# VH-VL binders against Coenzyme F420 hydrogenase subunit delta (frhD), part 23

Target 1, 183 residues: Coenzyme F420 hydrogenase subunit delta (frhD), of Methanocaldococcus jannaschii (q60339)
Amino acid sequence: MNETMKAEIESQDDELFDLTPSYLKKEIMVLACGNILFADDGFSVHVIEKLNKILTDKEKQKIALVDAGAGAPQQVLTLIDENSKTKKIIVVDVIDWGIKPGEIKIIEKDELPNPKYHRLDSHDWPLAPLLREVAEKYNIEVKVVGCQAKYISEPDVYIGLSEEVEKAVDKAVEIILRELRGD
Short names: E, the ipSAE of ESMFold2; O, the ipSAE of OpenDDE; V2, 0.75 times the mean of E and O plus 0.25 times the DockQ between their complexes.

## First folded at step 17 (VH-VL; framework fv_ifabotuzumab)

Design p2 (from p1 with heavy chain N52Y; at its last look DockQ between E and O 0.61; V2 from the best seeds 0.00; counts 0 for: pae E 3.8 > 2)
Fold by ESMFold2, look of step 17:
Structure p2 (fold): chain C 183 residues (1-183), chain A 121 residues (1-121), chain B 107 residues (1-107)
Amino acid sequence: as target 1 above (183 residues)
Amino acid sequence: QVQLVQSGAEVKKPGASVKVSCKASGYTFTYYWMHWVRQAPGQGLEWMGDIYPRSGGTNYDEKFQGRVTMTRDTSISTAYMELSRLRSDDTAVYYCARGYYRLWSGYMDVWGQGTTVTVSS
Amino acid sequence: DIQMTQSPSFLSASVGDRVTITCRASQGISSYLAWYQQKPEKAPKRLIYAASSLQSGVPSRFSGSGSGTEFTLTISSLQPEDFATYYCQQWNSYPYTFGQGTKLEIK
């Protein structure tokens, strides 16, 4: 997560009677998953950085850009409850779907894995079933904007996207803007 | 480069416990789900459960709930599966298998060599 | 639990034949299906994931298709090394489940 998004989450722990995280007070969430330190795993961070520059201040009143990193996306989702304003979640991540590097696959709510049982530890659920469970419980629209990675450098640090995935950043931004601004 | 190396074959009496180890190398152990799958002689594959090594969180098939414990030691990149109150129908080859990185845990891309557990009097 | 049913359970074919193996899920599983090949005394090897995505290093004669409840593994021209047991596996929901297997034998 960047410092601004972390500060927003942390400051909400201390507020009386309004403990709702700021990103849950907006109707649209763009949730970035991944780690900029590991080559193409930084795809989603680059997407939200571009969206942050392109979206107007008026649009940002309705749209939360959340950098959850690899370690926090489940925690972001588990804080959603019946008092949250969230109506739509767009998840941005790299995928391994066996398509060409840089190609984008859109995954809708009904295409996400169905958890079926409540016996799972929600903090350790795989992200996709958790996303579906939360979205179905609170009637939230969902899209996953997944980019086929070419190279993830983990555990080695390499900052920078492959050429194919870098080109996919602009495509993902365009797809997401269309979703955010409507058809 | 990515490898899962399991502990050796074991012979146990009914009522005993067995603990199978699975040592991972060539990747970051804590970033991938680890599954355990068994196969009785002449039978198909049966998923037992999984563990997320970073947190130690587990999910078990109901058939094994109360008898299986999956753990890990992140300092040596090793996962463990312990099955207690063994019965003769627990005789099988037990596999560890690496799951997917983040969004999905459920398909298994790298498998250990298998550990034969024989339960007989 | 989602039951996975493979058809056929046994299949005899010759080198060069085109074969198909089907897998049916008792509930919709979207594209969350994998195919594995297992030879005797060896660990399974993943061939296909996400219903149709070919694992790196798997020959292009293998292909997967389907979504929802019906899935197919196709081998377009059998080779001697393809005689093995094949399993489908859903990874849509816990507990993850395998089909009963299809043993592919030389005619």
Scores: ipSAE 0.325, ipTM 0.719, lowest interface PAE 3.8, mean pLDDT 85
Fold by OpenDDE, look of step 17:
Structure p2 (fold): chain C 183 residues (1-183), chain A 121 residues (1-121), chain B 107 residues (1-107)
Amino acid sequence: as target 1 above (183 residues)
Amino acid sequence: QVQLVQSGAEVKKPGASVKVSCKASGYTFTYYWMHWVRQAPGQGLEWMGDIYPRSGGTNYDEKFQGRVTMTRDTSISTAYMELSRLRSDDTAVYYCARGYYRLWSGYMDVWGQGTTVTVSS
Amino acid sequence: DIQMTQSPSFLSASVGDRVTITCRASQGISSYLAWYQQKPEKAPKRLIYAASSLQSGVPSRFSGSGSGTEFTLTISSLQPEDFATYYCQQWNSYPYTFGQGTKLEIK
């Protein structure tokens, strides 16, 4: 078998077994975490929706907008491997950091919790420690854009943001856009 | 109102096992980590481990590895901590405490009333 | 494991006094520190989280400060109900660890 044929088969085999999700084939991932059913927990969903309207098609070629609110953010992160093209992850979420409602806090990778233990099943990890691990393992830049919640209605269903958090959506969008565009 | 209600006091012999329950109410049980912390008489607080009720995943302090088992029954919003091969130095008040949601398990905002476990020959 | 060292272990003070308790971490824990108050035969109560965030319902005379490895809990004017044992706790890394506690007694 000619070396060229082996290389072609290897390249075809690499293509055949590329099970990498489409959102991990892009350089940047914006990961929205939260649930619109629980008042301010829906913050990230509104942010990502606005980003989706603002970003150009060209920008969307390198930027994946992922709503993890419908699933588990951990599931998204656990799919990252050596074949992923993701170099940057921006997580959007509400936080309880004791700051003013609607205030945005940016948390860098080095400021994330640092787990000592490594579980076989990473789905059992909190999101922040998992982000740190993924960042370190795959050399991915990670930032968390957190908004202080005023009210999370869980377990009661309430659709709608508090006034403070609603105003913070535009601020977060601006922050993220600057981050995405390298400003 | 968020509340954690624990099972009653236990008296055990050395070598036995104890299983403490913690019933949660007032929030979505599966969304928050549950921590277990114990306190020996006149001593400080000692973190034992936590469980993510959604998946049942656990993190234990190595000190308790092989002796502690944390479980949950999501149908009744109840967490369990079982400690086996009991020793006299396991005599303590055992607390369950609610952790955080999604981003980290970190700080414990709501605590159970505690369960006294006495290990004596 | 991250060791948390509180100082002092015992403190005597009078009503109206300013009280300061320090907690040191054996390594950097960013702002992932909480303070708890425990009264005899009661469960701990969270006072401060994220190093300086006051728990809802906790009096403003309580405050937390610090980052990295050194943290402080301050009671600006001690009240009779504040005599208790206080614990710091890091939640940066598993296993989570507590300080040994500071017993605040009436002078």
Scores: ipSAE 0.670, ipTM 0.870, lowest interface PAE 1.1, mean pLDDT 92
ESMFold2 (binder alone), look of step 17: mean pLDDT 93; pTM 0.956

Design p3 (from p1 with heavy chain M108F; at its last look DockQ between E and O 0.70; V2 from the best seeds 0.69)
Fold by OpenDDE, look of step 17:
Structure p3 (fold): chain C 183 residues (1-183), chain A 121 residues (1-121), chain B 107 residues (1-107)
Amino acid sequence: as target 1 above (183 residues)
Amino acid sequence: QVQLVQSGAEVKKPGASVKVSCKASGYTFTYYWMHWVRQAPGQGLEWMGDINPRSGGTNYDEKFQGRVTMTRDTSISTAYMELSRLRSDDTAVYYCARGYYRLWSGYFDVWGQGTTVTVSS
Amino acid sequence: DIQMTQSPSFLSASVGDRVTITCRASQGISSYLAWYQQKPEKAPKRLIYAASSLQSGVPSRFSGSGSGTEFTLTISSLQPEDFATYYCQQWNSYPYTFGQGTKLEIK
């Protein structure tokens, strides 16, 4: 078997087994966490929706906007491996940090909780410790853009943001855009 | 109103097992991590582990690894903690406590009333 | 594991006193610290989270401060209902760990 044929088969085999999701083929991922059904828990969804309207097609070639909902962010992160092209993750979420409603807090990787135990199942981890692990393991820059919620309606369904958090959407978008564009 | 209601007091012999239940109400059970913390008589609080009620994924303190099993029944919003091979030093009040959700599971905001487990010969 | 060391273990004070309890972590835990109050035969109650955030419904005389490895709980003016045992707890890393507790007694 000619060395050239082996190289072609190896290259075809590499392409055939590339099961990397499309959003992990981009350099930057903005990961929205939350549920629009529960008032301010929908903050991140509004942020990525506005980002989607603002970002150019060219920018979207390197930036993935991912709505992971309330329960799927861990699933997204567990799909990251050595074949992923993602070098930066910006997580958008509401937080309860005891700050003013609508106030934005940026949490850097080194400020994230540290995992002690390595779990194969991503569901065994909160998102923040998992983010830290992924960041360290794959050399990914990680930031969390958190907005203090005023009201989360769970378990009652309420669609709509509080006034404070609604105003914070634009602030978060601005912050994230600066981060995305290197300003 | 968010509430955690635990099962009643237990008296066990050394070597036996105990299973404590914690029924949650007033919120979506699968959204919040559930933790278990115990307190021996006159002693401090000791974290035992947590469970993601949605997936059933657990984290245990290594001290209890191999003896503790945390489970849940989502249909009745109930978490369970089973401790096996009981010893006298397992005598304690056992608490379930609701953690946070999604980003992290810490800083418990709601606690059960506690379940007294006595291990005696 | 991260060890949490509270000081003092016992404290006697009078109503109206300013009381400070310290918690030290064996390693940096950022602001991932909570404070709990426990009265006899009762479950713990969260007072402070994220090192300095006051739990809703908790009196403003309670405050938390610190980051990294050193944290403090302060009661600005002690009230009769404040005599209890207090615990710090880190949630930076598994396993989560508590301080050994500070019993605040009436002088």
Scores: ipSAE 0.749, ipTM 0.886, lowest interface PAE 0.9, mean pLDDT 92
Fold by ESMFold2, look of step 17:
Structure p3 (fold): chain C 183 residues (1-183), chain A 121 residues (1-121), chain B 107 residues (1-107)
Amino acid sequence: as target 1 above (183 residues)
Amino acid sequence: QVQLVQSGAEVKKPGASVKVSCKASGYTFTYYWMHWVRQAPGQGLEWMGDINPRSGGTNYDEKFQGRVTMTRDTSISTAYMELSRLRSDDTAVYYCARGYYRLWSGYFDVWGQGTTVTVSS
Amino acid sequence: DIQMTQSPSFLSASVGDRVTITCRASQGISSYLAWYQQKPEKAPKRLIYAASSLQSGVPSRFSGSGSGTEFTLTISSLQPEDFATYYCQQWNSYPYTFGQGTKLEIK
C-alpha cells in the first residue's frame, strides 16, 4: 500500500465513521428551545420557522437551525467538543424577567449564570450555566434572545402565541438576521 | 392551582435517616426544577440542593454531600429528600420549592408548607 | 460560595415610613437576585426576582434595584402586615445562597 492510497483510505475512513450530528459541522447554531404545545412556550419554534424561510441555501451551509423542542436543549450542548465546528450559538427562548410581555432581552456570554462555583456531584445543569460553560471551554460566541412570555398554558395544551409574543417573533427574527449577516 | 404539599413532622434520634416527600399538583411536574431549602430554629434559609424531575439529575451543596439523596417519582408527581446520619444540628424546617424551568432554575415561585424535623436523643 | 450580606440585620419602623434593606454579594451576580418575605412559622414568599421585577400579586409599595454586587429592597410606605423577615438570594451560581436576613419590626 503506497502513501497516496493510504491517504485516500484515511480520508474515506474519516467520512465513513464520522457520526457527528450535522448541526455540529456548521459554524453557527440557532438553538430553539420550547414546547410548541404550551402557548407562548412555542415562541422559538415560530422564530426558526421564519428564519428557515428567509435564509438562503448558501447561508444554511454555515448556519444550523436546531429545534430542540421539549426536553433536548441540554443534550444538544453536551455533544459539543473540541472537534465541533461551532463558533457561535444563538439561543432563542421565552424568559420570565418581569418585563413587558413580548419584550426581547439579549443576554451575552458574560451575563449568563456562572457555573464555576462549588458545583459538586452534578451531572445535569440548567441551560444557561451549561451554555456558559461550553462557550468558555471551546471559545464559542454566545447570545441569548429571550422573549418575555405572557402566557404559558402548561399543563393544558394550547397551540398559538399571545398577541404580544406573536408580534415579537418578527422582531427576534430581525435581531438574529442582523447577527447572522454582520449588520 | 400550583401547589406543593409536604409530608408531616418527624422526630428522629441521632444517627437515623429522614425522608421528606413533596407532592406537586397543578402543573407538569417534570417541567420545573425542584429545590430543597432548610431553616434551623431562629436561623436563616439554607439551600441544600435541587433535582431535575425529567432526568433525575441532582446538584447538592457540598455541606450535604454523602448524606443527602434527592429523588422523585414522576408517576405520582412527588419529590423526595432523604438526609442520613442525622445529628442535632439537622433540626430544622425543610421546604421544597419550585424553580424556573429551562434557562435557569433559581428563584423559587412556589414553596411547600415545610416539614419540621427534630433530632433529639 | 457567593456570600450574601444583608444590612441592617434588624430594623424598627413606623407605619408609613420608607424602609430600605441592602444586600451585597461577594462577587458579581449580574441581576440574578431575588427577595423573599417570611412571616413567623410560614414559608417564604417571593417579592422580587431578577433584582427589580415585582412578583404578581405583590403590592406596588415594594420595589427592588441594583445589579452586580449591591442590591436594595425598598418599602415606600410601611404597612402593619409588612412585619416579617426579609431575605435576598442569588441564583447566579451553585450553590444558591441567601443573605442572613433582615428582621423588620413595626413600632
Scores: ipSAE 0.700, ipTM 0.845, lowest interface PAE 1.2, mean pLDDT 88
ESMFold2 (binder alone), look of step 17: mean pLDDT 91; pTM 0.938
ESMFold2, look of step 18: ipSAE 0.687; ipTM 0.843
ESMFold2 (binder alone), look of step 18: mean pLDDT 91; pTM 0.938
OpenDDE, look of step 18: ipSAE 0.694; ipTM 0.871

Design p4 (from g1 with light chain S31N S53T; at its last look DockQ between E and O 0.76; V2 from the best seeds 0.00; counts 0 for: pae E 2.1 > 2)
Fold by OpenDDE, look of step 17:
Structure p4 (fold): chain C 183 residues (1-183), chain A 121 residues (1-121), chain B 107 residues (1-107)
Amino acid sequence: as target 1 above (183 residues)
Amino acid sequence: QVQLVQSGAEVKKPGASVKVSCKASGYTFTYYYMHWVRQAPGQGLEWMGDINPRSGGTNYDEKFQGRVTMTRDTSISTAYMELSRLRSDDTAVYYCARGYYRLWSGYMDVWGQGTTVTVSS
Amino acid sequence: DIQMTQSPSFLSASVGDRVTITCRASQGISNYLAWYQQKPEKAPKRLIYAASTLQSGVPSRFSGSGSGTEFTLTISSLQPEDFATYYCQQWNSYPYTFGQGTKLEIK
């Protein structure tokens, strides 16, 4: 078998077993974390919905908007491997950062909590330590765009943002757009 | 109202095991990490570990690795901490405490009333 | 592990006094610091989180400040019910660690 045929078979085999999710085939991922059912926890959902309306089709070729809800961000991040094309992750979430409600804080990777222990199952990790891990392991740029919540209604269902957080949605969108477009 | 109610006091012999329960109410049990912290008589607070009640994933202080097992029963919103091969220096009040969720397990806002575990020959 | 060192370990003060407790981290922990109050035979109570955010229901005479490696808890005017032991705690890195505590006693 000609070396060229082996290379083609190996390349075809690599393509055949590519189980990488579509959103990890893009250069940038905007990861929304939160639940619209619980007041300000829905902040990220509103942000990505607006981004989805603003971004062009061309931009969406390299930018994945992912709504991971409240419990699935770890599942998304744990799927990142050496085959992923993701080079930048922007996490959108509500935070308790000791700032005013509706205020936006950009948290860099080095400002995130740092894990000491390596676990076989990273699903057990909080999101922030996991973000640090994937950033360092795969050389991915990671930023968290956090909005200080006024209140989260969990376990009571309340659909709607506080006034402060509602106003912060547009600010976050602008911040993220600048980040996405390199401004 | 968010509340954590722990099991009653335990007296154990060295080498035995103890399992403390922590029943949660007033919130969605699987959304928040549960921490375990102990306090020896007249001493400070010592973090033992935490558990994600949704996945069952745990993080232990290496000091307790191999002796501590944290579990949960989501059907009854109850967390458990089992400590094996007990020693006299394991005598302490053991607390469960609710942490944050998603981004980090972090700080503890609601605490159980504590469970006194006495290890004596 | 991140070591948390509180100072002082013991403090005597009078009602009405301004009291400051310091917590130092062996490495940078950003604002991932909480303060707890513990009274005898009671579970700890969170006072401050994220270094400076006051827990709901906690009197405004309590305040927290600091970032990185140095943090302070301040009681602007000590009340009789404030005599207790105070702990700082970091959650920047596993394992989470507490300071050794500061026992605040009545002079």
Scores: ipSAE 0.478, ipTM 0.820, lowest interface PAE 1.5, mean pLDDT 91
Fold by ESMFold2, look of step 17:
Structure p4 (fold): chain C 183 residues (1-183), chain A 121 residues (1-121), chain B 107 residues (1-107)
Amino acid sequence: as target 1 above (183 residues)
Amino acid sequence: QVQLVQSGAEVKKPGASVKVSCKASGYTFTYYYMHWVRQAPGQGLEWMGDINPRSGGTNYDEKFQGRVTMTRDTSISTAYMELSRLRSDDTAVYYCARGYYRLWSGYMDVWGQGTTVTVSS
Amino acid sequence: DIQMTQSPSFLSASVGDRVTITCRASQGISNYLAWYQQKPEKAPKRLIYAASTLQSGVPSRFSGSGSGTEFTLTISSLQPEDFATYYCQQWNSYPYTFGQGTKLEIK
């Protein structure tokens, strides 16, 4: 057996064993939730697009920017286990908190809904209680950066943010950068 | 124009099963949890469980675990609740109700008209 | 399970009165509370979510307040169509639970 063939087999074996999604190999996850097709529901996509331009390649070695859309945020969280490198999760989303449109609310771990229900299939829970469960189970720091929406156009397609929510994008980016950089 | 239309009244004997349907219109069916809530005559509201129509995943109140099955057919935007081994105290009006789907699911903004299920011998 | 207790269970009032209904949670639920109105033979109708946010189309005479464990629904000037049963409901954690109801009757 050639040393070259043996090395190629060992390389393929290493690749086959590591099925961990790349975003779970980084310490910090910025999880964007929502659908850019439905007006203000696209807020988080605009936020991570700006973060992607601002963060350095070195910072991106530790920070995963994850666009989960409307349908995958729970799935992203349910893949976290004890082998994941994740130490902090920042969820970016629109909220309905009864505050002025475009206003930002930061929700900490102990303010998240506390699930009492035992479930093996956690991806079926709403995102907030699932986030709290994951954070407590794996000792992960969490924050939700939520922007009060003015208008969500679902089911009609409308690309573009309301004026109030559009102005909030830069503010959310500033808040998240300070959280990511510790400044 | 969001609307939930439920199947008609049912009369059942103890030990039977009932399956109530809830047809949704005017919104994207898979974007919102569907809840089932019942109300016995002269009594308050009782949450039974919910379903995420995208995944088909369910959450049941422990009281109904083992007797309730919630399903959906996304091709016709319809949710179903089946309750088995019926007893006389299952006599109630059964409602479907739409909840929010992302950060929270638990408040119910649109309700079906209700389906009366009567369990008597 | 989080128990929701409403007070009073019955309230008799006249058109034009200001009425309040209270709801107490057995554990802290932040502002994860909704209020529903139900008329005889009808499905419930959501009035308020997130403790204080009025659902679209609900008259401004309805208001909600509170957080944590204690919540209030207020009708500032009672109208004939407001005679109904009112329920609070927590949506902080599974299983979701309702208060026992407050029946608001005409005097």
Scores: ipSAE 0.457, ipTM 0.755, lowest interface PAE 2.1, mean pLDDT 86
ESMFold2 (binder alone), look of step 17: mean pLDDT 94; pTM 0.958

Design p5 (from g1 with heavy chain R102S W104S; at its last look DockQ between E and O 0.38; V2 from the best seeds 0.00; counts 0 for: pae E 6.7 > 2)
Fold by ESMFold2, look of step 17:
Structure p5 (fold): chain C 183 residues (1-183), chain A 121 residues (1-121), chain B 107 residues (1-107)
Amino acid sequence: as target 1 above (183 residues)
Amino acid sequence: QVQLVQSGAEVKKPGASVKVSCKASGYTFTYYYMHWVRQAPGQGLEWMGDINPRSGGTNYDEKFQGRVTMTRDTSISTAYMELSRLRSDDTAVYYCARGYYSLSSGYMDVWGQGTTVTVSS
Amino acid sequence: DIQMTQSPSFLSASVGDRVTITCRASQGISSYLAWYQQKPEKAPKRLIYAASSLQSGVPSRFSGSGSGTEFTLTISSLQPEDFATYYCQQWNSYPYTFGQGTKLEIK
């Protein structure tokens, strides 16, 4: 290794010590769980894209819009620790509760499955108990905004929402804005 | 439409193993937990465990821990349940049932037709 | 484990009757309760999820209520196709557990 390559390695090591993701430096996280490539599974991405256009730069100083679609949202949550600034998490996702497509269900922290009753000895935590466990451990407020999907195309790529779920995007945005703006 | 089709009936001797398959169609296999529930003759329903088909991660009832193995093959949208060291009180109908793995997990909306497993000497 | 106790275990009723089946959890389960209908030699069918939410395609004569530890399934006017065994199931925590069942027969 020449001196230039050694300097680049040492510089990269310095960068690795500052690994705090930017979303953990903000008090409010809006976490989108879904993939725009799979029809209605893209609901949450459409919601945060619309929020991104509506929120002011001032509001974005305290609000992180996080797209977990390509990775598991569990990975985002497991990076939260006692030094994170996160005070509130709003999760946006599609659901299958057998209600009408496009209908929105709100789930609060105390309505999530209790992690104390779960046998979480596997390497792959279910999202809802993990969300509650992290929120309780670090005293984080939680709100889940779930939309009943009509159609999820995975594994086939289909970009676009069903009519019912598309109409629900504005409703979800309004609910989330009310939560973010304190009314 | 959404459908779960299970393998056929099995007759086994005590001490043997059985492996039941459950082929899914009409939905995105990796978006739903697959649960296994059994029902002994004339008795109620008993949850055995579940599997997340995306990760392969499993959760088993303590009663079956060490005897049950749940697996899946995502390329053919099929889940499997294997129960080893069979005894006569394992005689039951075995069902697979799906539930959405995210925020709606835990209840079972679509069930397979059931696989009768008879354990007798 | 959370024990689910149904009452009654057996019920004889006539077409047109109002029927109520009760399910009690040994611990609080919030609204994480589902109701299933099972006919002889068939797989269970979901009627109610999240304690009170009616599955699409289930007749409106079925309703569920309750939260915490006490839950009810009500059939407002019993029909011939409603004679079956009914199960409640909690999904608050592993292991998921079912009630022992309520067999509803024609009087």
Scores: ipSAE 0.044, ipTM 0.624, lowest interface PAE 6.7, mean pLDDT 82
Fold by OpenDDE, look of step 17:
Structure p5 (fold): chain C 183 residues (1-183), chain A 121 residues (1-121), chain B 107 residues (1-107)
Amino acid sequence: as target 1 above (183 residues)
Amino acid sequence: QVQLVQSGAEVKKPGASVKVSCKASGYTFTYYYMHWVRQAPGQGLEWMGDINPRSGGTNYDEKFQGRVTMTRDTSISTAYMELSRLRSDDTAVYYCARGYYSLSSGYMDVWGQGTTVTVSS
Amino acid sequence: DIQMTQSPSFLSASVGDRVTITCRASQGISSYLAWYQQKPEKAPKRLIYAASSLQSGVPSRFSGSGSGTEFTLTISSLQPEDFATYYCQQWNSYPYTFGQGTKLEIK
């Protein structure tokens, strides 16, 4: 392989890198999942907004805060590839697991559903299986911070958290901050 | 109220195709996966596959791969399951069922009333 | 595929009895297990999800427990309307699979 070909390959690699979304150029991604339009489904948005106010500019150089509420979290995760710098993903979401409203559940990668099935399109894959896949494929640490919802208003629009979930926002922020800062 | 209403009973010959519809109401159709489960007479429940109504993406059990096609019409909040090359052992009640969103879509909280499909010579 | 094995396949009990149905997975499925009740000529009804979460509107006499590979559905005091067939179902991995069912009959 002549030096010119190496340079072209390196240049192509650099160009590919330039196509990487900015939030995938950071070491850690906090991914908020949910919709503020549907009551407690907006939990993650409140968490990420509070984190955005608390984190320093220096911390934000290595931490990406991504609101996937308006889009599908799958759209973000499917963009992860070998050029991504992301080594850790913290997912924030509401859960409906029949536990106490406002209760925080930490879910590790191995506790997520295991995708052992062929999928036609990565965008069609459920969130948990996709998280497991990207974690394993790209050696990314994945952690889910889930809050039990009291009320999800879908399909009716309601902006606002239940009291229990509102109180849980601070707890989740604390948990995530400890995770981000290595405490 | 969340409801799934399926099409009526079908009688088919071996080798024919059947297409069952499932109309959803009371929720945002594109937010939840739709599953299809069948039950042969006197037998247990058998998962066939699911569809993401938003993207149209599907997951089929390999047992039905090549014979089943799941589709949707978002304009009328309706899911469809078509099974081709019918055999006698395809005689069953076919159910559509809504799946959860978010972390997983695997558990089914609302079911259609079922559609009886009879395959006989 | 993950095989789900229920036991027993048939159970006879009386009103007021405590009934236990077991479901075993061929591999670990964490808590991604649901229990369904089905009455004759009716669609299945979800009773329990996430192994131990009671579906809204389901009587408290129903409970689920377990994680990993072994799960249990318990009816603390059997009522006349509880005679039906019960199924477990995993959604840990595609394809999703059901147990073979447990038919609960009146003694």
Scores: ipSAE 0.086, ipTM 0.708, lowest interface PAE 3.6, mean pLDDT 88
ESMFold2 (binder alone), look of step 17: mean pLDDT 91; pTM 0.942

